# Ledger of designs, part 17: VH-VL binders against q8vl04

Target 1, 152 residues: q8vl04
Amino acid sequence: MKKQERQRYIKRLLSSNEIERQEDFVKLLRAEDIDVTQATISRDIKDMQLVKVPSATGGYHYSMPVQKQMDTEKKLKRTLKDAYVSYATQDKFVLIKVLPGNGPALATLIEAMHYDEIFGTLGDDAHVLIICKSLAMTLELQQKIQRLLSDH
Short names: E, the ipSAE of ESMFold2; O, the ipSAE of OpenDDE; V2, 0.75 times the mean of E and O plus 0.25 times the DockQ between their complexes.

## First folded at step 7 (VH-VL; framework fv_gimsilumab)

Design v5 (at its last look DockQ between E and O 0.02; V2 from the best seeds 0.00; counts 0 for: pae E 9.6 > 2, off the site)
Fold by OpenDDE, look of step 7:
Order: structure tokens, then C-alpha cells, then sequence
Structure v5 (fold): chain C 152 residues (1-152), chain A 122 residues (1-122), chain B 107 residues (1-107)
């Protein structure tokens, strides 16, 4: 499994669980048939810049860096505002056309959002191809994209 | 369009029970944490309970712990709040609310229902 | 628990005016602060999260600012549909808490 996909799973786990320890990530991922080591999780935690936040029952659990995500979203919105040309969907694919030179940056920002709907992304100079996990997920992602665009 | 519609509220005597429901539509219900909040007229909302995506974990405010039970039926896109041993101070408008999709530890609510009124009175 | 104090309690304003609402936290909540609008007979609507990020489909006239203990919601030009009660909410600490609200009413 690629890092980005694994990190999307991590995000999903965080959305469904209050995870207190790195070992718990490993257990949960393995339960999903994802082979991972604690060392890998440790790297992912760093890469994703996960933070510990207070739990309702006391203690702390891991969480996505809210500010970072918000900043990323803002940047994503700005990039779309500046560079967006069009998008189309077909089956599990979303193709976003952007002004030349903006494809890689947009792809990076989309990846940084760790959308659960996404299997993977590719970016060239003027395009971002998003591969969704299912048709249903494509529709959900499309709605997200539309919302992002409507905020401009 | 995301919609949350609460039901099940009403008048009940102290010590009584009510079961609230929240019908969700317009989104993948099973992907979101859900919450119950309540609001007394003229006051701000108060968080009551939350449940994770698959229902395996539930959390409660101290004021309702042991009396209220939050649950969900993902197959039918419905959130529940079983309220037992109701007290006068449980009187409020009860809202179901969706946790933000990005709310891994960010517990703000991006969508709310219109609320269902609960009145506990002798 | 974190106490959020909003001010003013009530504000009478006219359409077209610039409005600034205040929310003060009893201790730092970082930027984990949301703003909601609640109209009579309706549930709250999310306006701002992360202290300064507009939620989806929220008009540009709404903006949030602040951090730590001092937060503001600004409506650059009040519209007729903006008369409502506004709440701030912190999600930095459990339990989650809301302010007592600021009511915007027509002057």
C-alpha cells in the first residue's frame, strides 16, 4: 500500500476512533488487512502532523491538525479559484483541468486533504486526475469539489 | 442536500422515558460522527452525547450519563437517543447534529436539525 | 469547563451596517472556535470554524477572526436575513461549550 492511501486510512480511523497510542493504529490497520509497522505509523504521524487533543474522559488522543487542514483547505480553494478551468467525471474518475503549471500543486493539495473518497491522484502540468474508490465516492467527491468552487 | 430531522419529543412526567430519533439524508450517514445537543430557550446549546461512525463508541455529558443512551442505525440512516429517568432539567429542544467530516478531534457541527422539544413536567 | 462570554447580549442594528460580535474564552482555546447562526424556529447553522474559516455556502460578508481567548464575528454589511442569534462554540476542551449568544435585532 502506498503511503498516501495508508494515510487516508489513518484519517478514516481517526474519524471513527479516539486513538491514544501508536500501537492502536497498527492494530486497527491490521484489522483492515493493512500490513504496517509501528515505525511506519510513527512516520505517518509525523508526516501528517497529527496532534494529541484532550479526550472527553480525560487523557489524550490523536487528531488531525485542524489548523493545518484548514490552511490546506484555504490554499486548495485559492488554487482552484486561480487555476480552475473545468472538471469532468466518469465512473470512478474525476478529471480537473487547470491553467498550465498548476496541476502538480493542485494534486498535492488534494492529496493533503486526505479525502476518504480518493484512491489516488495524478497530476500533470494542466490536469489532475483523481481516482475514486467507487462511483458513489465519485459523487461525494464531486460534491466536495462543487462546494470548494462555490466558495469562490 | 444534507438534512437532519428530529422526532420523538413530547411531554413526559419525571421519571419517564422518551426515545428521540433523527432521520438523516443527503450524505453518507455511516461516515460521520453524530451528536445530540439540547437547548433551553434563550440559552446556548449544550452538548449531550456523541457516537462514532459505526456506533462502537459512545460518549455522554455528565448530566445524562447512565440515563441516556445514544445509538444509530446506519442501514436506515437514523440516530437515536433513548432517554430514561427524565428530570425537569432535561427539558429542552433536542438537536441532532453532524460532526464535521474533517472533525477528527475537531468537534464542531456543520449541520443541525430543527430540533424536537422535550418537556419534563409533573 | 471553558466559559465563553459573548458581547453584546443584544445588538440593534440596521441593514447595511457593519456588525462585530465578540466571544471571549475563560482560557485559551487556540483557534478551535466556531460560530453559528440561529434563526427563530430553526437549528443552528455553522458560519465559521477554526476561528476564521467560512463554512460552505456562507456569504462572504461573514468573517471570523481571533485566537486564544478573543474572537470576533464580523458581518461587513448586514442583510435583512441576518437578524438572528449568534453563538460561539469552543472545541479545544471537553466538554464542548457554547456562548450565551448575541441577538441581532432590527433597529
Amino acid sequence: as target 1 above (152 residues)
Amino acid sequence: EVQLVESGGGLVQPGGSLRLSCAASGFTFSSYWMHWLRQVPGKGPVWVSRINSDGSKTYYADSVRGRFTISRDNANNTLFLQMNSLRADDTALYFCARDSYYGSGSYYFDYWGQGTPVTVSS
Amino acid sequence: EIVLTQSPVTLSVSPGERVTLSCRASQSVRSNLAWYQQKLGQGPRLLIYGASTRATDIPARFSGSGSETEFTLTISSLQSEDFAVYYCQQYNYWPLTFGQGTKLEIK
Scores: ipSAE 0.021, ipTM 0.638, lowest interface PAE 6.3, mean pLDDT 90
Fold by ESMFold2, look of step 7:
Structure v5 (fold): chain C 152 residues (1-152), chain A 122 residues (1-122), chain B 107 residues (1-107)
Amino acid sequence: as target 1 above (152 residues)
Amino acid sequence: EVQLVESGGGLVQPGGSLRLSCAASGFTFSSYWMHWLRQVPGKGPVWVSRINSDGSKTYYADSVRGRFTISRDNANNTLFLQMNSLRADDTALYFCARDSYYGSGSYYFDYWGQGTPVTVSS
Amino acid sequence: EIVLTQSPVTLSVSPGERVTLSCRASQSVRSNLAWYQQKLGQGPRLLIYGASTRATDIPARFSGSGSETEFTLTISSLQSEDFAVYYCQQYNYWPLTFGQGTKLEIK
């Protein structure tokens, strides 16, 4: 499993669980048939800049830094505002066309969002092709893209 | 011979409406993305709106979004701009322009019309 | 949005002279820059695209150069029909923007 895909799972776990210890990440991922070492989780925590915040129960739990997540989404919206041309959806594919030279920046930002819907992303100078995991997830991703676009 | 001929400009009061037309000839109109631009004399052109080949996708400058509507009639080789809620700062010479590469936008313009004047004044 | 600043604003020259017009972008537009010529009572005419590629049927005396933020249009030997206003246009980011123009007039 690639680092970016694993970190998407960790982000999803954080949205649904209050996780106090690194071992709890390992247990939750193994419950989803994802086998990882604690050393790998420790590196992911550092790479994602996870912080411990107070819980209502009096302990601490891991959380995404709110500013980092907001900054990535803001950059994605700005990139689309600045360079977006059109998009099309077919089956499990979403093809976004951008002004020449802007494809790599868009692809990088989409990867940094860690969307659960995405199997993979491929870009060239003026396009980003997003391959989704299923038809249902393609529709979910399309809704997210529509919310990000300034022109409705 | 590629030709673009704008019409429908005129004098209108603030808050009024006007519909511009652009008659295209000498090329396969339905294969090209088309744009509207405007220009105040002594200043550079300003991009207003674009429409793709079949008319299914339209885009607007922020200054006109919600007030202007671009459309096309490929059967009659005509591009349109419906302008509602006009303001004094919409006063300009309006051009239709062809995107310079058919079937896929390139976003610079190889053919322009001569323009149709729009004046918004009391 | 990207601001394009052209200089000089007006240039008085004689036929036969070599002319260089400048266009500066407020941030990089790579090579996604076009140049247009506009005569009184006419629509703009595309001269250059991609910073340096001449459009169809444009005379060889017109040449473009530059990248990123600094661009020039050169007319190597000015002809009487070249007196007009010249505009640069970027297409690297939305919205598409034009410079304010350089008027080339007979001395």
Scores: ipSAE 0.006, ipTM 0.601, lowest interface PAE 9.6, mean pLDDT 87
ESMFold2 (binder alone), look of step 7: mean pLDDT 93; pTM 0.954

Design v6 (at its last look DockQ between E and O 0.04; V2 from the best seeds 0.00; counts 0 for: pae E 10.8 > 2, off the site)
Fold by OpenDDE, look of step 7:
Structure v6 (fold): chain C 152 residues (1-152), chain A 122 residues (1-122), chain B 107 residues (1-107)
Amino acid sequence: as target 1 above (152 residues)
Amino acid sequence: EVQLVESGGGLVQPGGSLRLSCAASGFTFSSYWMHWLRQVPGKGPVWVSRINSDGSSTYYADSVRGRFTISRDNANNTLFLQMNSLRADDTALYFCARDSYYGSGSYYFDYWGQGTPVTVSS
Amino acid sequence: EIVLTQSPVTLSVSPGERVTLSCRASQSVSSNLAWYQQKLGQGPRLLIYGASTRATDIPARFSGSGSETEFTLTISSLQSEDFAVYYCQQYKYWPLTFGQGTKLEIK
């Protein structure tokens, strides 16, 4: 698995788990049939600038930089609010149409969200093409997009 | 042989809670996404919830979000559905089902249990 | 949501007959369509996925065809064990949806 995809997976794990140790990432990723070493995870943690935050039960767990995530999501929602035209899905593909000039920016923001559903994205002047990891992931991403759009 | 066996169903009053279990065998449980679906007699199944292989990702139908919680214990090959704030319209036969995750990554279900009945009535 | 309409609601047939079941989607679901068999007192059994691919250990007499909005499940020669309810299911759009089912009963 490539770093980019792995890091998206890590983000997903963080969203639903209180992960205390680097070893826990390794275990969880292996449970998804992702072969990874602790050394690799250590590098990812640094690259992703993960932070440790207090747990409700005591101790600490890893988390994405909160402010960065919030800022990115806010920007994403704003971009959709301002530029969204339509979207369609086909198999593993999600095609978002936007007002001209907004495709690249939207693609960048989507990438910055590190959605687990996404294999990759491409943006042109008025489109963002999202390639999902599976048909199931397309469906889940669709649901996510709908939630974002509901916040217009 | 792949087997899924649901349990925990029963009669409960509105506002009550139930916890369903699904015992899995015959396959590497921790490698598969699992789902809960429900079915009213004489009608087609309705998707309820999904959990990924390690439990790090869950999704819910709008009708149950905030009330139901899907979880899993991979060490004991068990899938759970905690159902709170139950309503009459939650009455159904509840199935656990395995996602054909490794095949196509699609939301179709290659194995189902026999179901456990849930009845919400005053 | 995508509405799947199956027809007929009930079909009375005899063993050995060719059976054709229909599933119509309210809008295109491409080939993201599965078929299930459900016998009384049992959970559904996957027959077909991807509109036309037989699931593991499904007899060759079962076949699926179609795309977009029109789908068909065919049983080339009905066996006694095939009397059941058959459901179609789409998995292209959220929420996932099933048809209301077609019941095959013995004539």
Scores: ipSAE 0.023, ipTM 0.632, lowest interface PAE 5.2, mean pLDDT 90
Fold by ESMFold2, look of step 7:
Structure v6 (fold): chain C 152 residues (1-152), chain A 122 residues (1-122), chain B 107 residues (1-107)
Amino acid sequence: as target 1 above (152 residues)
Amino acid sequence: EVQLVESGGGLVQPGGSLRLSCAASGFTFSSYWMHWLRQVPGKGPVWVSRINSDGSSTYYADSVRGRFTISRDNANNTLFLQMNSLRADDTALYFCARDSYYGSGSYYFDYWGQGTPVTVSS
Amino acid sequence: EIVLTQSPVTLSVSPGERVTLSCRASQSVSSNLAWYQQKLGQGPRLLIYGASTRATDIPARFSGSGSETEFTLTISSLQSEDFAVYYCQQYKYWPLTFGQGTKLEIK
C-alpha cells in the first residue's frame, strides 16, 4: 500500500478515535483490511509529526499538530468554498466541479466526514462524484453542501 | 517562522536550461502544495506551476507546459523547477509560494520567497 | 480568461489618510478574491482572502469588501510601511489571474 494512502487512513482514524497506543492503529487498520506492522506505524507517526495530547480520561492520545491545522469540518468548508466552481445533482449522484487538482483532496475530506448519506466518492483532477445511498439521502447531502458553501 | 528561499536563477541564452530551487523551512513542507509564479517588474504576478503534497500531481500554465517540470524532494524540504527551451518571454523574477491550505489547494498563497531572477537574452 | 482591472494605477497619499483601492473582474468570481501587498525588493504578502477575510497577522486597518465583479481594499489610516504595490487575484476560474497593480506612493 502506498505510504500517502495509508497515512490518509491514519488521519481518518484520528478524527474518529482517541488512540493511545501504536498497536491500536494496527488493529484499526487491519479491521479495514490494511495489513501493516507496528514498525511501519511508528515510522508513519514520526513522518506525520503526530503528537500526544491530554485525554479527558487521564493519560494521552495521538493527535495531529494543533497549531497549524484545522479540524476536518473546518478544512472541508474552507476547501470547498475556495475550490468550488459548481455542482449538480441527478438521481443518486452529486457532481462537484472544482479548480484543477482539488478533486482528490476534496474527496478525501468528504470521506473523512463519514456522512451516512454517501455510498461512495470518486475524484478526478477537477471533479468529485458522490454516489448517495438513496434519492432522499441525495437531497439531504445537497442541503449539507449548500450549508457548507454558505457558512461564510 | 515560515521561510522560502529561491536560488538557481541567472542569465541564459534562448533555448537554454536552468533549474530553480526553493529551500523551505519553518513548516511541515510535505503537507503543503507548492507553486511557482513569475513576475516582470512593474507587472502583476503570473502563475506558472504547482505540485501537490506528495508530488503525485502537477499542473502547468499553458505557456510553459512541455518545457518546465515542477518537482519536490520532501526529505530535504526543497521545491524545484526545471526550465528547458527557454525564451526571451520567460524573463522574470521567479517566486516559490506556499498554498494557504494544509494538504489541499486553495490557489491563493500565504508565503512567498524573495524571488530569483531569470534573464533570457542573446 | 478573467481580467482583473485595478484602479487607480497610481495613488499619491500621505500617512494617516484613508485609502480605497478598486479591483473589477470581467465576470463574476463570487468571493474568491485575494489581495496582496508587495514592497520594494520583496515577495508579495497575502493581506485578504475570500474578498473580506484578513490573513494571519494582518493589521485591522486593512479591510476588504465586495463580491461578484467589484471589490475594494481599504486602509483606514496609512502608515509609512503601507506604501507599496497592491494586487488583487481571483481563484474562482482557471486560469488564475492577477490585476495589474495599484502603486501607493507617498505624496
Scores: ipSAE 0.000, ipTM 0.584, lowest interface PAE 10.8, mean pLDDT 86
ESMFold2 (binder alone), look of step 7: mean pLDDT 95; pTM 0.961

## First folded at step 8 (VH-VL; framework fv_gimsilumab)

Design w1 (at its last look DockQ between E and O 0.41; V2 from the best seeds 0.00; counts 0 for: pae E 15.0 > 2)
Fold by ESMFold2, look of step 8:
Parts: sequence; C-alpha cells; structure tokens
Structure w1 (fold): chain C 152 residues (1-152), chain A 121 residues (1-121), chain B 107 residues (1-107)
Amino acid sequence: as target 1 above (152 residues)
Amino acid sequence: EVQLVESGGGLVQPGGSLRLSCAASGFTFSSYWMHWLRQVPGKGPVWVSRINSDGSSTYYADSVRGRFTISRDNANNTLFLQMNSLRADDTALYFCARDSYGSGSYYFDYWGQGTPVTVSS
Amino acid sequence: EIVLTQSPVTLSVSPGERVTLSCRASQSVSSNLAWYQQKLGQGPRLLIYGASTRATDIPARFSGSGSETEFTLTISSLQSEDFAVYYCQQYNNWPLTFGQGTKLEIK
C-alpha cells in the first residue's frame, strides 16, 4: 500500500478513535487488512506531525495539530463560562478575575492557545495577568476575550 | 505614492454575494496589516475586518463574522473581501485602509476612495 | 463599546477663522485618539494620532489636544481646502469606534 493511501487510513482512524499508543495503529490497520510494521507507523507519525493531547477520560491520545488547538479553545470557553468574574485593561496589561481556585487552570489554557499577542501570562488563585507585546496587540486580545465570553 | 483602489461594489439582492478588491501600490504591501471599513452616508466609518501581513491572522466585527472573509494576495498586491449572505444593513461605501506603521496601530494613514455596495430588493 | 460624540454637528465658518471641534468619549481612551478629514468622494485622511501628534505632511495649522474623555481639533486659520467632514476615532478599546462627524461648511 502506498504511503499516501496508508496515511489517509491513519487520518480516518484518528477521526473515529482515541488512539493512545503506536501499537494501536498497527492493530487497527491490520483489522482492515493493512499489514504494517511499528517502524512504518513511527515514521508516519513523524511525517504527519501527530501530537498527543489530553483525553476527556484521562490519559493522552494522538491527534492532528489543528485538533489540539480546537480542543484547548473549547476548554478555555468552558472555564471562562464557569469561573469568569471580570477583566480590566491598562496599557499592555489585561487582568482577568475569576472565582477562587480557577486562576491556574485559566492561565494554563491561555498559554496553550499560543496567542501571538501575548508576551507572558501569570496566574494566582483568583487572577490571571496577561502582558501583551504592544498596545495594539492588547486591543486585539480584548476582541478575543469578548468573543470567548460571548454566546456566539 | 501610496495608492489604494477599491472595486467590485454594486447592487445585490438580500442573501447575495459580492467580492470586493483593493489594489495597492506605492508601498511594500506584504509588510502591512490591512483593514476593511464601511460608511453609511452621513455617519462615521465602522470597522469591518483586518488581516495581518502574511494572511495568517484575520479578525471580524461581530456583525459580519461568518458571512465575510478577508484575504490577500501578496504576489499581486491585492486585498479582498468576500461578502456572503448580504443584508440590507450591509449597504455602505466600503474602504480598504492601511494600518499605520505596518502592524498593530489600529489607526489608518491611507484609505482608498471607497466602492459602494447596495443591498436592496 | 466607547461612544464618541462630536460637536458641533455642523459649523458654518469663513476662511481665515480659527475653528475648534470637540470629541467626547463615553469613557477614558487615554490619548489613543485620532482625527481624520474626509472630503466628498474621497476616503478619510489621517490628520492627528495620539491625540496631539500630526501625521506626515499635515499642515501646522492643524493641532490636537485633550486626553481621557475630552479632545479638541483646532484649525488655527481655516483655508479654503479645509471645508470637509472631520471624524475622531478611538483605538483604546475594542471595538474601534468613530464619532458621527462634524461638517465644516462655508458661511
């Protein structure tokens, strides 16, 4: 089987399964009469740039890179919906207040989004301080925060 | 001499589509963030959309998100706005504008002349 | 969103007069305020940014002042080419907003 054809099957498996181990790719492909080695799968994982992301049920599973950012955004929206209190902006700073205990989770999710506007993010128990790269980037981040808080 | 020239406006029915173009010259187009704004006669401009220098980041006003798509062709120095599912309240004169100092200023040192869009039955 | 209210809405003046246009923000925009001139059939022209800094090639008769919520644009000696509509714009908070405009017309 050709490399491109095999990699299409791998993408299909990812869309319908949570695959935690390389060996699981081999087993699932063999169940469809596609006989491959683990070495071949390891090279495919590198060529396709697959990443491991947290599973909803615990542990990690393989995913395409774009899927990781979509999953993180969903968690960010949920965390804001559940814990958000207010935010304020001054110069390059955005300060988000949350219900106590939620600061670290929010800060981690914001860092995982890899927003280009952000120089750095610090969280404590009930706050997240975001430092932006410029005043103009702070305005861009405000739009993103409003979008994340919106029902749209 | 910096020039921005919009085209592609016209009369369309509600629910229709238009594609606006903005031809840029006299500056290094690929180094600048670009914007679309619109203006109803007698009122101030309203910001519509923005695209960064290489097109990897786009943002939209809430009133147009999901219906409009900003894009650029840096090889041909052209900015685009694809407008779908047009509504009567999209009727306006549409301008392309250059972000001052290349990126991230959000005030606009050069604007085109505008292209009119009318959405009417 | 931040509402910018310009006054007067229309101002009838003669060439040579000193003109002062006002822009009031519904909340502080620091000094992140720009002024534009727009003539019929043309796009806006940037005059002032940062509340008081003249843009490139803008004549010295144009000056801006103010901060926070109260801003003015002054034309110290009005020229014939200055009859136009003038807009203020804030870029302190999203969304970006413009005022409704002040029309300068010949008396």
Scores: ipSAE 0.000, ipTM 0.511, lowest interface PAE 15.0, mean pLDDT 86
Fold by OpenDDE, look of step 8:
Structure w1 (fold): chain C 152 residues (1-152), chain A 121 residues (1-121), chain B 107 residues (1-107)
Amino acid sequence: as target 1 above (152 residues)
Amino acid sequence: EVQLVESGGGLVQPGGSLRLSCAASGFTFSSYWMHWLRQVPGKGPVWVSRINSDGSSTYYADSVRGRFTISRDNANNTLFLQMNSLRADDTALYFCARDSYGSGSYYFDYWGQGTPVTVSS
Amino acid sequence: EIVLTQSPVTLSVSPGERVTLSCRASQSVSSNLAWYQQKLGQGPRLLIYGASTRATDIPARFSGSGSETEFTLTISSLQSEDFAVYYCQQYNNWPLTFGQGTKLEIK
């Protein structure tokens, strides 16, 4: 299994389970016929920046870095609102035009969001080029961009 | 044979809630993105919502965002649409539909027969 | 949004006839267009995707053509089971949109 696919699985597990230990991830994944080691899970936890939060019943469980993600999204939304000029799509490509000087920062923020729709991003002084994984993903990314712009 | 069977439709007052279900069979449900669409008689279908294979991602039409919630139970091959704060303009025949691609294509290769939702005082 | 206009609204035809349905887009949708058949009391059935590719188990008498803003669904020889409403749908831009439909009825 590819790392990204495995990490999506981990994210799903976190949404439906209170997982306390790394070995619990291993057990849950193996129950889904996903062969993984604790070392691999450890790397994924670091890569995904999972955090331990207190449980209601005591102890701790792993959680996604929600606050960090929210902060990044707030920054993205603000940057986009302040700098946005226009965007256009062509097949898997999304081209965002921004005010000069804002391209790199916007590209960085978009990349930091780790959107599933995106294969990669490039930014120059006044543009961000987003390469989506598919045409369908382009449509979904358009929705996401529109939501960010509309302050929903 | 691929089958999709919607249920849960009915008459509800404005501001009310309704939960639709779609029972899927004849294919690996957990491998497909699923959608809800609705149709007013004599009109073309209108896309409402989609959910990816594992339920980790959802998207909604602007007209229903914040009021509707799409979810799925892959263990029981069931798709859901929780509809809150219903309005008269939500009145329609509601379809569940399978996305043609496992990763989403946004054309739909199989549809159910639909379940009617009527929002009226 | 992209508006899809289908013509004619209604078409009266006899079995065996060649039928041509039109779908016009208000702006380019490339080849990202699908056609559906919907019979009374049933959900839509996918006929064509990618403007010209027949879906699985669709009879060869159905064919799609066109690109950009002009699209055509052709039924080479109409069968009795083909009387229904036909919709086009674009999936090139958000939001997704359908045409208003063309009803094929028996003459």
Scores: ipSAE 0.255, ipTM 0.708, lowest interface PAE 1.8, mean pLDDT 92
ESMFold2 (binder alone), look of step 8: mean pLDDT 94; pTM 0.955

Design w2 (at its last look DockQ between E and O 0.07; V2 from the best seeds 0.00; counts 0 for: pae E 3.4 > 2, placed apart)
Fold by ESMFold2, look of step 8:
Structure w2 (fold): chain C 152 residues (1-152), chain A 122 residues (1-122), chain B 107 residues (1-107)
Amino acid sequence: as target 1 above (152 residues)
Amino acid sequence: EVQLVESGGGLVQPGGSLRLSCAASGFTFSSYWMHWLRQVPGKGPVWVSRINSDGSSTYYADSVRGRFTISRDNANNTLFLQMNSLRADDTALYFCARDSSTGSGSYYFDYWGQGTPVTVSS
Amino acid sequence: EIVLTQSPVTLSVSPGERVTLSCRASQSVSSNLAWYQQKLGQGPRLLIYGASTRATDIPARFSGSGSETEFTLTISSLQSEDFAVYYCQQYNNWPLTFGQGTKLEIK
């Protein structure tokens, strides 16, 4: 199984389980027919920047680093509020137009969000071109963009 | 023959919860993205949610995000929709549907079930 | 949100006739348009995707054409089993939308 596919499984496990120990990831992944070592899981935890947060029942469990993602999302929303002009989509492409000088900042923030839908992002002075992995993922990215534009 | 059979619909009060099931047969369930859609009589369907083939990724329409949870059990070929905090405007016929693509999804649907009715009223 | 407007709303027609149904999008959806047939008490059945590609096991009498904002579904020789409601659906823009339907009735 490829690293990205395995890490998607880890995200799913975190959404439905409170996992306190690294070996619990191994057990849960093996129950899904994914055979990994604890060393592999340890590297995944570092790569995904997982943090430990308090459990409702006491102790700590692993979680995605929501605080870092929230700060980036707030800056992305602010940048869009200040500089956004329009966006359009065609096939796997999303083109966002911004006020001149804002393309690189927007492209950097979009990349920092690490959206799974995105294959690649290019920015020039007044545009950001986003290339998505599939037509379905282009639709999903559009929902994220619309939500960012409507939140204040 | 591909077959999808929904169940679990019924009458529920506003604020209540309901869990829908969809039994799949006649295809390799674990290879396909699966979706829920709903339809009010006299209108076209409205997309609700999807789950990818291994269950690692889910997506929701804005109107249900935070209230509905899609899940799947690939060992038993079953798709689920947990519906919480139900409102009157969730009243509809609910369909499970198979995404037409076995890879990364397509958002058009080659097989649908018969639908299970959900009525939310006080 | 992309609005899909189908016309006519209702068609009364006899078996054997050629039928053309229209779907107009409020903005371009490229060729990312599907057509469905729905009979009373049943789920929709996929007929066409990509504007013009017939889905698996769909009879050749069904054909689709168009791009961007104007799309048609043609049934070349109407069979008795073809009386149903027909929907178009775009998958180019979020949110995903369906048309309001065209009902095809006997007579």
Scores: ipSAE 0.331, ipTM 0.716, lowest interface PAE 3.4, mean pLDDT 89
Fold by OpenDDE, look of step 8:
Structure w2 (fold): chain C 152 residues (1-152), chain A 122 residues (1-122), chain B 107 residues (1-107)
Amino acid sequence: as target 1 above (152 residues)
Amino acid sequence: EVQLVESGGGLVQPGGSLRLSCAASGFTFSSYWMHWLRQVPGKGPVWVSRINSDGSSTYYADSVRGRFTISRDNANNTLFLQMNSLRADDTALYFCARDSSTGSGSYYFDYWGQGTPVTVSS
Amino acid sequence: EIVLTQSPVTLSVSPGERVTLSCRASQSVSSNLAWYQQKLGQGPRLLIYGASTRATDIPARFSGSGSETEFTLTISSLQSEDFAVYYCQQYNNWPLTFGQGTKLEIK
């Protein structure tokens, strides 16, 4: 399994489970037929900047950097709303046109969100090109973008 | 072992409502996108609806949009399909299916239930 | 929507024979095609995804090929447990669609 895919899975696990130890990640992933070592999980924890937070019942569990993630989403929404000009789609490609100077920042924020629909993202001065995994995924991403542009 | 067990099917009059349930076990339910599909005997499956891992995103076939609602209870490993304003052409065997992806939606299905029958008739 | 047409509708075969099933798409689906096996009274079972990748625990006798609009599922040597209905499914475009199926029956 690729690192990015594994880390997305870890994120999902964290959203639904209180995981206390690194070995618990390994167990959960192996239960899903994902071969992983504790060393790999340790690296992922560092890369993902997971934090330990107090549990309601005592002890600690791993959590995503919630504040950072929330800040990223807020920044993305704000940047998109402020800089957005238009977007177009062609097959697996989504091309977002933005005001000059905003392309790279928007691309970075989109990448930081780790959307499942996206294969890759590129940004220049006034454009963000998103490559989706399929045409179906392009439609998914369009809906997501519309939600971001609207206050939903 | 991955298991999906549908329930809630039955006979209902046109305009009526049903709520289908799918009990999931043998895997981390909250980590997977889930789908509902339906099948008329002798025909191929028809995709109905999908929901992402945390329920924040749903999508529907045009034929059911506005009438059906997909939802999930991750705490209880259960998938739901609320069906309102049912029509005769909604008659089918309804399956819950797991999206094969472990990190995203793939839109092909690696595990299916046995189905629950829904019959809409006056 | 993308229409998938499978052929033949029914195929009578004997154990040990090589079987080839076809799936044609009304428009390009790239390689976003899956194959399923469905036995009577059961839900479908995933065989192939990505047009040619065998799913977990699927016997090596099953193989998939093709791209764009023409796809093939091959069973190199038919076993007694392989008599069932086979469906192709595209996941390139919304809505997701299935073929009408090919029924393999014993000769």
Scores: ipSAE 0.527, ipTM 0.801, lowest interface PAE 0.8, mean pLDDT 92
ESMFold2 (binder alone), look of step 8: mean pLDDT 95; pTM 0.962

